# Designs tried in a protein design chat: VH-VL binders against q8ixk2r445to577. Part 66

Target 1, 133 residues: q8ixk2r445to577
Amino acid sequence: FFGMLQNKGLTDYCFDYNPPDENQIVGHQVILYLCHGMGQNQFFEYTSQKEIRYNTHQPEGCIAVEAGMDTLIMHLCEETAPENQKFILQEDGSLFHEQSKKCVQAARKESSDSFVPLLRDCTNSDHQKWFFK
Below, E stands for the ipSAE of ESMFold2; O stands for the ipSAE of OpenDDE; V2 stands for 0.75 times the mean of E and O plus 0.25 times the DockQ between their complexes.

## First folded at step 3 (VH-VL)

Design M8 (framework fv_axatilimab; at its last look DockQ between E and O 0.05; V2 from the best seeds 0.00; counts 0 for: pae E 11.2 > 2, placed apart)
Fold by ESMFold2, look of step 5:
Structure M8 (fold): chain C 133 residues (1-133), chain A 122 residues (1-122), chain B 107 residues (1-107)
Amino acid sequence: as target 1 above (133 residues)
Amino acid sequence: EVTLKESGPALVKPTQTLTLTCTFSGFSLSNYRMGVGWIRQPPGKALEWLANIFSNDEKYYNPSLKNRLTISKDTSKNQVVLTMTNMDPVDTATYYCARGYWTHRPLTFDYWGQGTMVTVSS
Amino acid sequence: DIQMTQSPSSLSASVGDRVTITCLASQSISDYLAWYQQKPGKAPKLLIYAASSLQSGVPSRFSGSGSGTDYTLTISSLQPEDFATYYCQQSYDWPLTFGGGTKVEIK
């Protein structure tokens, strides 16, 4: 799958990645932003290795969650996907992170009006449902 | 070798619907980094973007023309079709199709067709 | 809509001149800017993408610079084949918009 990765519950919000330096794509947090389809910030690929790739850059970035953390950050992709970069997009729209055994949820940043994807215990909330547009 | 070619009528009467076909080779719209756009240029005037379609069937239209435009693709035939309703003499222009390729930041039109001149007159 | 204001609309120059063309966006476009060259009767040709990256096969005398709202195309030493119309184009937001063009003519 390739496209804008949208949240069902937080209507019209998409995964977004806009690193401040195009030559330093790793280590920044993935956010949620209103879906607009331009600037190449909102296009991701879900691969057969269960990666979510930011593939408008070379070398390509892969979304990861570091041990003990709940934030989605950008790492470099590897030839064989590391366990912390593996996500299962299920039939019901849930986005399951294998290593942590948690689901990706649209969440409001503490004390702000901005939104981010975070790992949370899996529920049936529409804020944990995702689809490619 | 990437090529695109526009085809359609050279002359259209006012109020008629224009249908243009972009036939391309050397790339496929099954590749998620690819799209095709339509751009027009009235004689002696600047370029104006009309519409884009991408491999995932996402479609984007110039809002000043949105109600008049329809874009579609047939991936098996390597074709993109643009339909524009209610043609008017001000729509007289050369119409180009172009490949919209994703790079790190900009969506750019890196390959263009030769263009087809469409004249709208009584 | 993001308006692209291109200046000058035309200029006259001699072979060997350094030529500078400016493109001003109505809001920041974060380097989502391309430059095209168009000769009469021909389709546009991509010169520069991502504000400053040279498309393959384009001579090194062409360069792009700028950031935010202000972008510049420079031809360091004008050649006979460079007499053409040049367009900038933003791809930051829909609709995609082009500048009005700059016609570069022989003096």
Scores: ipSAE 0.005, ipTM 0.574, lowest interface PAE 11.2, mean pLDDT 87
Fold by OpenDDE, second read of step 4:
Structure M8 (fold): chain C 133 residues (1-133), chain A 122 residues (1-122), chain B 107 residues (1-107)
Amino acid sequence: as target 1 above (133 residues)
Amino acid sequence: EVTLKESGPALVKPTQTLTLTCTFSGFSLSNYRMGVGWIRQPPGKALEWLANIFSNDEKYYNPSLKNRLTISKDTSKNQVVLTMTNMDPVDTATYYCARGYWTHRPLTFDYWGQGTMVTVSS
Amino acid sequence: DIQMTQSPSSLSASVGDRVTITCLASQSISDYLAWYQQKPGKAPKLLIYAASSLQSGVPSRFSGSGSGTDYTLTISSLQPEDFATYYCQQSYDWPLTFGGGTKVEIK
């Protein structure tokens, strides 16, 4: 699966990654922004290694969850996907993080008008449902 | 490569209708949530949004000019056309077409044409 | 309509200077704010969208910040190619509206 990773509940919002330095793509948080269908910073791929890859240039970035955190941070992809980069995109649309045993939920960033994907206890909320478009 | 180019008359007489065509490449208005807008800029002044059309044929107009504006698309030709009736010298400006994207909220413009200067004069 | 008040209208600066431009919306626009750069005789160029997201290919010396009604464009170290006019634009609601522009001139 590849393309825009769109949320069902938060209508018309997609995974978005826009590092301040295009030549240094790791270490920043993945956010949600209006789906624009133009690729660019909203193009992601779900791989056979259960990674969510950001494929703008080499080296490739992979979404990771750092210890004790509930945010999605861009790391470098590795030959063998580390445990903190493994997600399961379920048939029902839920995006499950294996290591934390939590689901990715579209949420409003605290004290902000922006939106971000956050790890939360798994529910049947449409805000935890995702699909590639 | 995404490109847009405006075409139309450089000179229009007062009360006449202006017809501008935006021809683009590198994308299609059949693409998901794609749109094209028109923005104008009088000499030495700020930018003013005029109208937008999207892949699903939704259209939006500047309310101050709505009764004078019509926007349409020909997806097969990769063209968007803007007509503006009852032109006046005050409408003298550089007219740009630009690519955008839409959702439940309005958009920004990531690619622009070079612009075409339109002078309204008798 | 949402009015965008941009300040200052013009400023003079030298290469290497930190430049700050402000945009005030007449109502909250929830980070739906873009910044454009325009050079004489050229079309505007998108710099930043969603208030703080840097457009692809734009140098990192450009940054956007703010929330609610108040937003700022910052050039950390002005370069010769940065002398231009800058515009903010809200994408929160129709009609789309732009700020009055800020001309950054060489001192």
Scores: ipSAE 0.026, ipTM 0.681, lowest interface PAE 4.3, mean pLDDT 91
Fold by ESMFold2-Fast, scan of step 3:
Structure M8 (fold): chain C 133 residues (1-133), chain A 122 residues (1-122), chain B 107 residues (1-107)
Amino acid sequence: as target 1 above (133 residues)
Amino acid sequence: EVTLKESGPALVKPTQTLTLTCTFSGFSLSNYRMGVGWIRQPPGKALEWLANIFSNDEKYYNPSLKNRLTISKDTSKNQVVLTMTNMDPVDTATYYCARGYWTHRPLTFDYWGQGTMVTVSS
Amino acid sequence: DIQMTQSPSSLSASVGDRVTITCLASQSISDYLAWYQQKPGKAPKLLIYAASSLQSGVPSRFSGSGSGTDYTLTISSLQPEDFATYYCQQSYDWPLTFGGGTKVEIK
């Protein structure tokens, strides 16, 4: 699968990567932003290694969650996907982070009007349901 | 200072191929999210988007003209080239290149060339 | 394709007037809209992006508003240099599309 990764509960929002430093593509948090059909910063690929890959820039980025954290951070893709970069897109639309045993949820960022994907205990909430558009 | 400048023929005969070059300075298409687009404007009419190319070499074309358009870049020369085949008198227009990129959401054209007038007639 | 309809196609105004131009999208474009100013014989200039964000260097008398399908450009107190044609443009989906333009003429 590839395309815009859209949330079922937060219906107008998609995975989006907009790093503040254009010379350093990795190390920043993945956000949620109003969906568009333009590709680029909202175009992601779900790979056979269970990666969520950002192919818009070289070198390619892969979404990861560091141990003990709940934020999704862009890291460099590796030849063999490390466990912190593996997400299982389930039949019900849940995006399960294998290493932490938690699900990706659309959430409001602390003290702001912004939205971000965060790891949370798995529930049947529509805010934890994702699909490629 | 960001500048863009279009160059190409002022006169084209029907059925010929038009090649336009955009030469720019003050930014690079090696930069993340930078891109260049082509927009045209027939005399007294509205703006019409033609094509875009981005730093990652992704290319987008107006579907109504896609079979006639090719866009390419030479990052080392700071140039973007648009080719349009089978020119017709209705393609008479001022052709602009402009910087289009994602650093200002949404995709916008924040700097434009002066435009080059292309007349298609026998 | 997303159709952008501007109204009016032209208007006459005097210096100091409040001018309002509207742009209607054929479907919701989630604020992925820009406004451009074009003076005779010149290239367009970006005024507003993301429906309501003022481009650096653009006078504060220009403002954008709206959401969904309905968007507005307002000039709070028209100045002599503001007589121009204004275009809206959506970037919600490919192809990029522009409105038909609104010509602001002197009374």
Scores: ipSAE 0.443, ipTM 0.841, lowest interface PAE 3.0, mean pLDDT 90
ESMFold2 (binder alone), look of step 5: mean pLDDT 91; pTM 0.943
OpenDDE, look of step 5: ipSAE 0.011; ipTM 0.634

Design N1 (framework fv_cosibelimab)
Fold by ESMFold2-Fast, scan of step 3:
Structure N1 (fold): chain C 133 residues (1-133), chain A 119 residues (1-119), chain B 112 residues (1-112)
Amino acid sequence: as target 1 above (133 residues)
Amino acid sequence: EVQLVQSGAEVKKPGSSVKVSCKASGGTFSNYAISWVRQAPGQGLEWMGVIIPILGYANYAQKFQGRVTITADESTSTAYMELSSLRSEDTAVYYCARGWRYTSPFDYWGQGTLVTVSS
Amino acid sequence: NFMLTQPHSVSESPGKTVTISCTRSSGSIAYNYVQWYQQRPGSAPTTVIYEDDQRPSGVPDRFSGSIDSSSNSASLTISGLKTEDEADYYCQSYDRSNYHVVFGGGTKLTVL
């Protein structure tokens, strides 16, 4: 699967990654932003190793979650996907993070009118349902 | 064919508030972002904020935080921009603009509303 | 917050080509799409280029847009200049870190 990763509940919002420096692709939080339909910072690939890759920049970034955290961070991809970078995209659209046993949910970012993907206990909420567009 | 039609010119006193409307027709209202952009006489374009009607969500430029409120009425396909504590520096043409597929680019613009702040 | 910087004015003769630049002060110009708007006196802006290099229906192919990552800038190029091209031109992008639409300062194009 390739494309913009869009939320079913927050229907106008897509996964988005915009590092402040093009030479520093890792370490920053993945956010949700209004879907613009043209790729760029919103273009991701779901791989056979269950990675969500950011192919817009080199070296390739892979979405990961640090131990004990609930935020999605950009990390460098590995030859073999580590557990913290594996997400199962299920038939119902839920995005299950294998290492934490939690699901990715669209949530409002504190002290701003902005949204971010966060790990939360799995529910049947449309805010936890994702699809590639 | 989409059209954005704005309310008429206003003359306001310093310290008062103004509320400008932007009525959309000929397309889907709720699934697009409506931004407000102003232009003082002889100056450039300045973004004020946006509303996404389907979400009831609005966001504002830092410069206007606390003074601007953007709302939408989906039943009438109308967006509103209210600016309070008016100063002479707020004299400008105020435009609404629709974002293509929920964000930039602005594919349609309103005709503009002149707001004059004078005593 | 990043800024978009345009030349204040450019001028050229009818039939010639002009290029207007739009330089991003921080972060890559390629991180976010760039739009170009034309504004004639007394009128609302209209889009001449969207998403870096796309032309809306009805805009002549004399108008083109491009991105140059090495200079961190976007450019609007108008070939075969006509007197009706006289207008103010604004570039626009999006500052995602601040959730803010950013406009360039505008460029006044005169066609002598």
Scores: ipSAE 0.006, ipTM 0.522, lowest interface PAE 13.5, mean pLDDT 83
Fold by OpenDDE, second read of step 12:
Structure N1 (fold): chain C 133 residues (1-133), chain A 119 residues (1-119), chain B 112 residues (1-112)
Amino acid sequence: as target 1 above (133 residues)
Amino acid sequence: EVQLVQSGAEVKKPGSSVKVSCKASGGTFSNYAISWVRQAPGQGLEWMGVIIPILGYANYAQKFQGRVTITADESTSTAYMELSSLRSEDTAVYYCARGWRYTSPFDYWGQGTLVTVSS
Amino acid sequence: NFMLTQPHSVSESPGKTVTISCTRSSGSIAYNYVQWYQQRPGSAPTTVIYEDDQRPSGVPDRFSGSIDSSSNSASLTISGLKTEDEADYYCQSYDRSNYHVVFGGGTKLTVL
């Protein structure tokens, strides 16, 4: 699966990564932004290694969850995907993080009009449903 | 039923260009990748490139960079492969194939288009 | 980059089991999914195995795929060989550094 990773509940919002330095693409948080269908910051791939890969620059980035965190942070992809970078995109659209045993949910940042994907307990909420477009 | 229907056989002179079409029907078009794969007579499969129609994003094999152009028209669910500066070695059957991911797997194939390059 | 190496040809009698190997020259065979395509004479390729070991609908369970990390190879196994299985078989993967598709050289399977 590849393309825009769009949320079902939060209509018209997609995974978005825009690091401040295009030559240093790791260490920042993945956010949600209006889907624009132009690739680049919104182009992701779910790989055979169960990675959510960001392939706009080399070396490639892979979404990771750091210990004790509920946010999605960009790390470098590795030849063997580490446990904190493994996700399962299930048939029902839920995006499950294997290590934390939580699901990725579209959420509003506190006191902001911005949105971010966060790890939450798995529910049947459409805000936890994702699809590639 | 998903089908990929390609344009008919072509006979071209060296130095000319050829543009092969691949029309998809029976399923979605924009959300999949369309790859082009050729096969010279008696030879194996050779990947040329891919396009993601919804993004208009194409990627080409190094061997063909600068000589091949892959495009897509979402309104007609048709992908195109144009190969320029043709030479006799380009004589082959050219296939389009639909991919689930950026490159593979290829679940549906076109019937193939024979391109013959001869003086 | 890497190459996928297949034997040029294999042959076996009907009812027997045949295995076609696909060895990756560099990087782990497990890094990316391997697909297998069947091509009968005068026809377009068709998918017989995808994502290492999955069969598309319509493909008989006589066809199976596997990955062996120790030999850095993928294998297509055809049990209960039938005359209709005579074809060329290609393994395929991709380079994660540039997302270029890589095909094996193909294996001609002859049913004796």
Scores: ipSAE 0.005, ipTM 0.621, lowest interface PAE 10.3, mean pLDDT 91

Design N2 (framework fv_cosibelimab)
Fold by ESMFold2-Fast, scan of step 3:
Structure N2 (fold): chain C 133 residues (1-133), chain A 119 residues (1-119), chain B 112 residues (1-112)
Amino acid sequence: as target 1 above (133 residues)
Amino acid sequence: EVQLVQSGAEVKKPGSSVKVSCKASGGTFSNYAISWVRQAPGQGLEWMGVIIPILGYANYAQKFQGRVTITADESTSTAYMELSSLRSEDTAVYYCARDKYHGPYFDYWGQGTLVTVSS
Amino acid sequence: NFMLTQPHSVSESPGKTVTISCTRSSGSIAYNYVQWYQQRPGSAPTTVIYEDDQRPSGVPDRFSGSIDSSSNSASLTISGLKTEDEADYYCQSYDRSNYHVVFGGGTKLTVL
């Protein structure tokens, strides 16, 4: 699958990656922003290795969650995907981070009105359901 | 065809509040955001905030946080901008603008509302 | 967030070409679209360029927009300058991490 990774609960919000410096794509948090249908910062690929790749940059970035954290951070993709970069897109639309046993949820960023994807205990909430468009 | 029609000019005293309306025609509220932009006499354009009615979302420029509230009434296709604790520096023309929020771009502007703050 | 910086004023004779720059202080100018608005005295702004280089219906092809990543700037170019082009011009972009709109300070174009 590839395209804009959209939330079922926040139906107009998509995964978005807009680093402050386009030559330094690693280490910044993945955000949620209004879906625009144009690709670029919102274009991702879900691979057979269970990676979510940022397809508009070379070298490709891969979304990761560091141990003990709940934020999704952009890392460089590795030749062999580490466990912290593997997400299982399930039949019900849940995006399951196997290493942590948690699900990606659309959530409001602390002390702001912006939205971000965060790891949370898995529920059947539409805010934890994702699909490619 | 598409029009944003704003309420008339206001003269206010320091410390009071003003509420400016912006009535949108057509299907604006179903597919667009409304942004508010002000311009003090002889000065540039300054973004104040936005409301995206379909998403139930509003956000404000840091400078106006705590003083500005933007609301929308879908039944009347009217957006409102309320600015409190008025100062003489708030004297400006206030514009509403239709915002294609998928990459904020203002395709239609209201005619502007002059708010004068003086004692 | 970031700032957009424009020259305060530019002047040029009728028939010539003028270019107005809009420089972004942090983050890439190419990450977000840049729009350009024209404002004549006593009027609300109108769009002359949207999405970096697109012209709305009715805007003559003398108006063009461009992006230069090396200088981190956008430019509005007006060729075949006419007296009715006298106006203030504003660039505008936005921050995608939240809904935040940024305007440049504006450029007064005088045709003389």
Scores: ipSAE 0.006, ipTM 0.534, lowest interface PAE 11.7, mean pLDDT 86
Fold by OpenDDE, second read of step 12:
Structure N2 (fold): chain C 133 residues (1-133), chain A 119 residues (1-119), chain B 112 residues (1-112)
Amino acid sequence: as target 1 above (133 residues)
Amino acid sequence: EVQLVQSGAEVKKPGSSVKVSCKASGGTFSNYAISWVRQAPGQGLEWMGVIIPILGYANYAQKFQGRVTITADESTSTAYMELSSLRSEDTAVYYCARDKYHGPYFDYWGQGTLVTVSS
Amino acid sequence: NFMLTQPHSVSESPGKTVTISCTRSSGSIAYNYVQWYQQRPGSAPTTVIYEDDQRPSGVPDRFSGSIDSSSNSASLTISGLKTEDEADYYCQSYDRSNYHVVFGGGTKLTVL
């Protein structure tokens, strides 16, 4: 699966990654932006290794969850996907993070006018359901 | 307080181009989208297009494809709308509007710029 | 693609309640949020309702928004109508098919 990763509940919002430096793509937070279908900032791939890959730059980036965090941060992909980079996109649209046993939820960033994907307890909320478009 | 201040009124001849500016102040610029909406005299609101400065992404209404160009300068927090091949039907007040949360929900509007196209 | 259709004009006396409809021609009205804008003569539009039924700060609670999926329409309701409410009102939504903003044709509200 590849393309825009769109949220069902937060209608028309997609995963978006726009690092301030194109030459240093790791270490920044993945956010949600209105799906626009143009540019590379919203192109992601779900791989057989259960990675969510940011495949527009070399070296390739993979979404990871750092210890004690609930945000999605871009790391470098590895030959063998580390545990903190493994996600399960389930048939019902839920995006499950294996290590934390939590689901990715579209949420409003506190004290901000922006939206971000956050790890939360798994629910049946449409805000925790995602699909590739 | 967020403000959008647009450039002054323009009088243009048919076939020429006009470029209207919209300067944002009192808030962030790059993280929001700026849409352009026009209103002909006695008519309704018509969406022209949008730009997301931080992404350099612009999208245009089909009606204006190929004739409108929307740009943004993050360093000056200014968005621009250029409309070419002007015709009398383009006479209107042109508004810039900020999209809150990329809804699009227009929470702030410019004061409008009257563009008159006449021979 | 879809269009939003509004009545051209509505009229009512002060103190009464008026409702302005906004009907979506195709697709569900609930697919995307609907906003309502008020525009007084000679002024830029201002938001009176966003995200179907939310009021911005400063907008009186006399203004309310709702969605009716059965009629595929949004409605702006103004209770306790005041003379200052006389204005043009526009509904607005979003088309996923082309990522375009869509405005209704506008409704002129006259306070009698």
Scores: ipSAE 0.006, ipTM 0.619, lowest interface PAE 10.0, mean pLDDT 91

Design N3 (framework fv_cosibelimab)
Fold by ESMFold2-Fast, scan of step 3:
Parts: C-alpha cells; structure tokens; sequence
Structure N3 (fold): chain C 133 residues (1-133), chain A 119 residues (1-119), chain B 112 residues (1-112)
C-alpha cells in the first residue's frame, strides 16, 4: 500500500515528514499535518517487510523508534529491515510496533497546537487507527 | 498556470506502435503524477496507467500490461505513452492528465490525441 | 479489484434537481476521495467536484457532492437544472493498494 497515511480519529491529519534541513533527511521526528496530497512530505509506502518508507528522496528513509523512546524518527532503510523499523498494520487499522509492543497514536505535541504520532499502550481509540487514503 | 499540450493525431496500421507525448507548459511534473486515460468513440473513460516521476514509479491497468509503457523526461517536462501491438479496438482519443499524488483530482487534462488504427 | 457503478443515463426537466449515484463494489466508498468530471462532446473532461464535496472556482453552487456510507456510494447533485448541464458525468476514485485509478462507467444527462 502507499499514499497518505491518515488518522481515523484526527480525521484531517496525515503522516508528514518535513525536516528543517533538506541536506539532512534522516534523524528528525515524523509529524502530523493537514492532509494535502501535494509533494513529497505526505507520501509513504507500507512494504512487505512491515516498513513505512519515505521514498521520495535518495537514499530512502524508513520510520523507526529507538529503544526507550516514544517518538517516530526517520532512519535510513536497510536491505533487511531491523526490528525497530517494523510496524504491523492490523485489520482494525491499528499500527503495532512489534519491538516495543506499543501502538502508534495521534497526539498533541506538548505546549502547542501541533500534532505528532507517538507510541502508546494499545487501545481501541480511533486516534490509534490509520488508513491509506 | 500549467497546461498539458499533447502531440497531434496519428493513423497507424494494426501491429504497429504509437508514442504520444504530453508536455507541461508553464509548470512542471515534479510534485505530480501523470496518468493516461483513453476513450473509444462513444465509450467511457478508461485508465491506462500512471507515472510518478520523483519516485521512479509507474503502474499500469492489467488490460494494458505488456503493451503500454509510460515514461517521463523531467528536463523537458514531457511524459510519453507508448502502446504497442495496435489493434482496431485501440482506436480512441488518448488523454494525459495531471494529479497530485498519492490521491488527487485530474487538473489539468491534455486536449487529447486521436489515434486511429486501420488497415 | 473494485468497480464504480453509475446509471447509464438520467433525464430531468429544466429547473428541477437530478442526482447521479456512484456505487463502490468492494471496500468502503470513504477509503478514498471521489471526484466528478463533466464532459461535453468534442472536449476533454473538466472537474465539477473534487475530494468528495469540493467545488473548483467557476463551478456554480448548483453542483454538490456527497458520500453515503450506508449505500457505499457517492452522489453528484445538480439543482436548478439548465440545458447547458447536458453532458456525460464520470465519478473517479483511487485504489490505494496499487495506485490504480478507477472511473465509473459514466452517466449521460439529458435536459428536456
């Protein structure tokens, strides 16, 4: 699957990757932003290796979560996906990070009106349900 | 404002190939997908395939797999659709159309290119 | 994998309201945006509705779009029908799993 990865609960928001420095594509946090379908920032691919790829740049980026962290960050894709880059998109729309045993949730960024995807304990909340649009 | 300008009408023999061009005037393809859609006389719109140049990705409707090739030249802002092994049933107006990816409406459309396949 | 089904033709008198349906055969109609295009003879299609219910500039507010999840369909409604509204109308969506564009079969609108 590929497309805009949209939240069921926060319905106008999509995964977005727009690093402040275009010369440093990896290492920044994935955010949520109003879905627009324009350009590279919101286009993601879900692969058979359970990766969420940002493949509009070379080298290709893959979303990862570092041990002990709850933020989604952009890493370089590997030929064989490491465990911290694997997400299981389940039939109910939940996005399960197998290594941490947590789910991706749309959440408000601290002290702002901005939104980000974060790892949280899995619930049936619509804020933890995602689909490609 | 961008316009899509297509090459002129073609008359082809069965078994030959045709290559239609689609040039963006006043803009580029860099943030967009380009689709090819055909319409046989009196019939509906039929999607043939898409190219997303910045991803190096193309996909085709199963009906045209193996006969159609869509390419793009970013330096000239021109997309191409080549259809091989032409049959009389391929007689149609062929349109290129631009859309924002991953999902978006077609705007603009090219003016259309009539391809007639006759012996 | 999925089809979009439209009535082959609809007709209505000037000044009345007509509704054209577009039904998705599998998966939810709400999974992907639905667009509507108008095509007059000899012309390329033009967009009258995009992203389910949005109007491009220049399209009169007599044109509206809607989604009905219970019937798994999108609808184009044209009120205050005028003779210049005679055209073929096509719905269109995307199959997200393989980036495949799907068109409905088209509806011929006659105003008489």
Amino acid sequence: as target 1 above (133 residues)
Amino acid sequence: EVQLVQSGAEVKKPGSSVKVSCKASGGTFSNYAISWVRQAPGQGLEWMGVIIPILGYANYAQKFQGRVTITADESTSTAYMELSSLRSEDTAVYYCARSRYPTGWFDPWGQGTLVTVSS
Amino acid sequence: NFMLTQPHSVSESPGKTVTISCTRSSGSIAYNYVQWYQQRPGSAPTTVIYEDDQRPSGVPDRFSGSIDSSSNSASLTISGLKTEDEADYYCQSYDRSNYHVVFGGGTKLTVL
Scores: ipSAE 0.007, ipTM 0.530, lowest interface PAE 12.4, mean pLDDT 85
Fold by OpenDDE, second read of step 12:
Structure N3 (fold): chain C 133 residues (1-133), chain A 119 residues (1-119), chain B 112 residues (1-112)
Amino acid sequence: as target 1 above (133 residues)
Amino acid sequence: EVQLVQSGAEVKKPGSSVKVSCKASGGTFSNYAISWVRQAPGQGLEWMGVIIPILGYANYAQKFQGRVTITADESTSTAYMELSSLRSEDTAVYYCARSRYPTGWFDPWGQGTLVTVSS
Amino acid sequence: NFMLTQPHSVSESPGKTVTISCTRSSGSIAYNYVQWYQQRPGSAPTTVIYEDDQRPSGVPDRFSGSIDSSSNSASLTISGLKTEDEADYYCQSYDRSNYHVVFGGGTKLTVL
């Protein structure tokens, strides 16, 4: 479970992380961008600890949801995955965040042509389905 | 076309261990899950466990925990299932099967490996 | 934990339609995907239905899968039954609580 994490409903869009400073990879929002297959900013890994890791730098980053937020933010991975970094990638492609009990959905950024993954109530929408490619 | 080729039949004594191999060819290995499923003579399919090679993560059926070990060698695209403390009830055909998800549908299946446990 | 229960055997004549049920003992049958496997004597299982109602390439459209939430069961339907369809059929799903794969007990289909 690694590579590009692509959305089913929002065709050809993948998880993308491009921090402004390559030496400071935490604290920024994960976005969606056209899948380009070049790795780097679009290379993620789903781990046995239920983490989604940004595996391009050391120390590694892990996607987290901060309290009261619906966006995915990059934090540092920890030896033991914290609750806010745990996701369940289900066989139907749904990506479930355990702590918030919400699903990750591809959504349009308000007043923008950009897209982002957001936590929403779980539905059967293809915009909430993801697969590694 | 992806194929799974398993090691040959085994005859074992009670109390011994058996290790069956499953080699994948014709496609990627590490990014998929490999499950082991056995079938006793005249009986149904029984799931034993699964491994995700790239993660080194394995999950076992409760019935076999402590007695089964599933491993994988990415360099050779081979998964292994070792079952210890063998008993006559372990006589079965053992299958490996690939799935996209550790709980997903199986395709393809290995050809099966007969393990016979007898005194 | 849950079990998947199938009838032990079903029989039907060529050209007819047969349905094999797979009932989940607890939790919703629609909660997780159900797969169906065909196993002929002396052979490894092969997939005939995946993700409730999808057919793999090479599987004829005579095979169909469905989910019935009211009876908490999945069904494999084989229309235009052929002698080559005689085999054991297994349903399969998984338990989300422990991520264990669960098989039904299997159904022996005899073509009369």
Scores: ipSAE 0.007, ipTM 0.606, lowest interface PAE 10.4, mean pLDDT 92

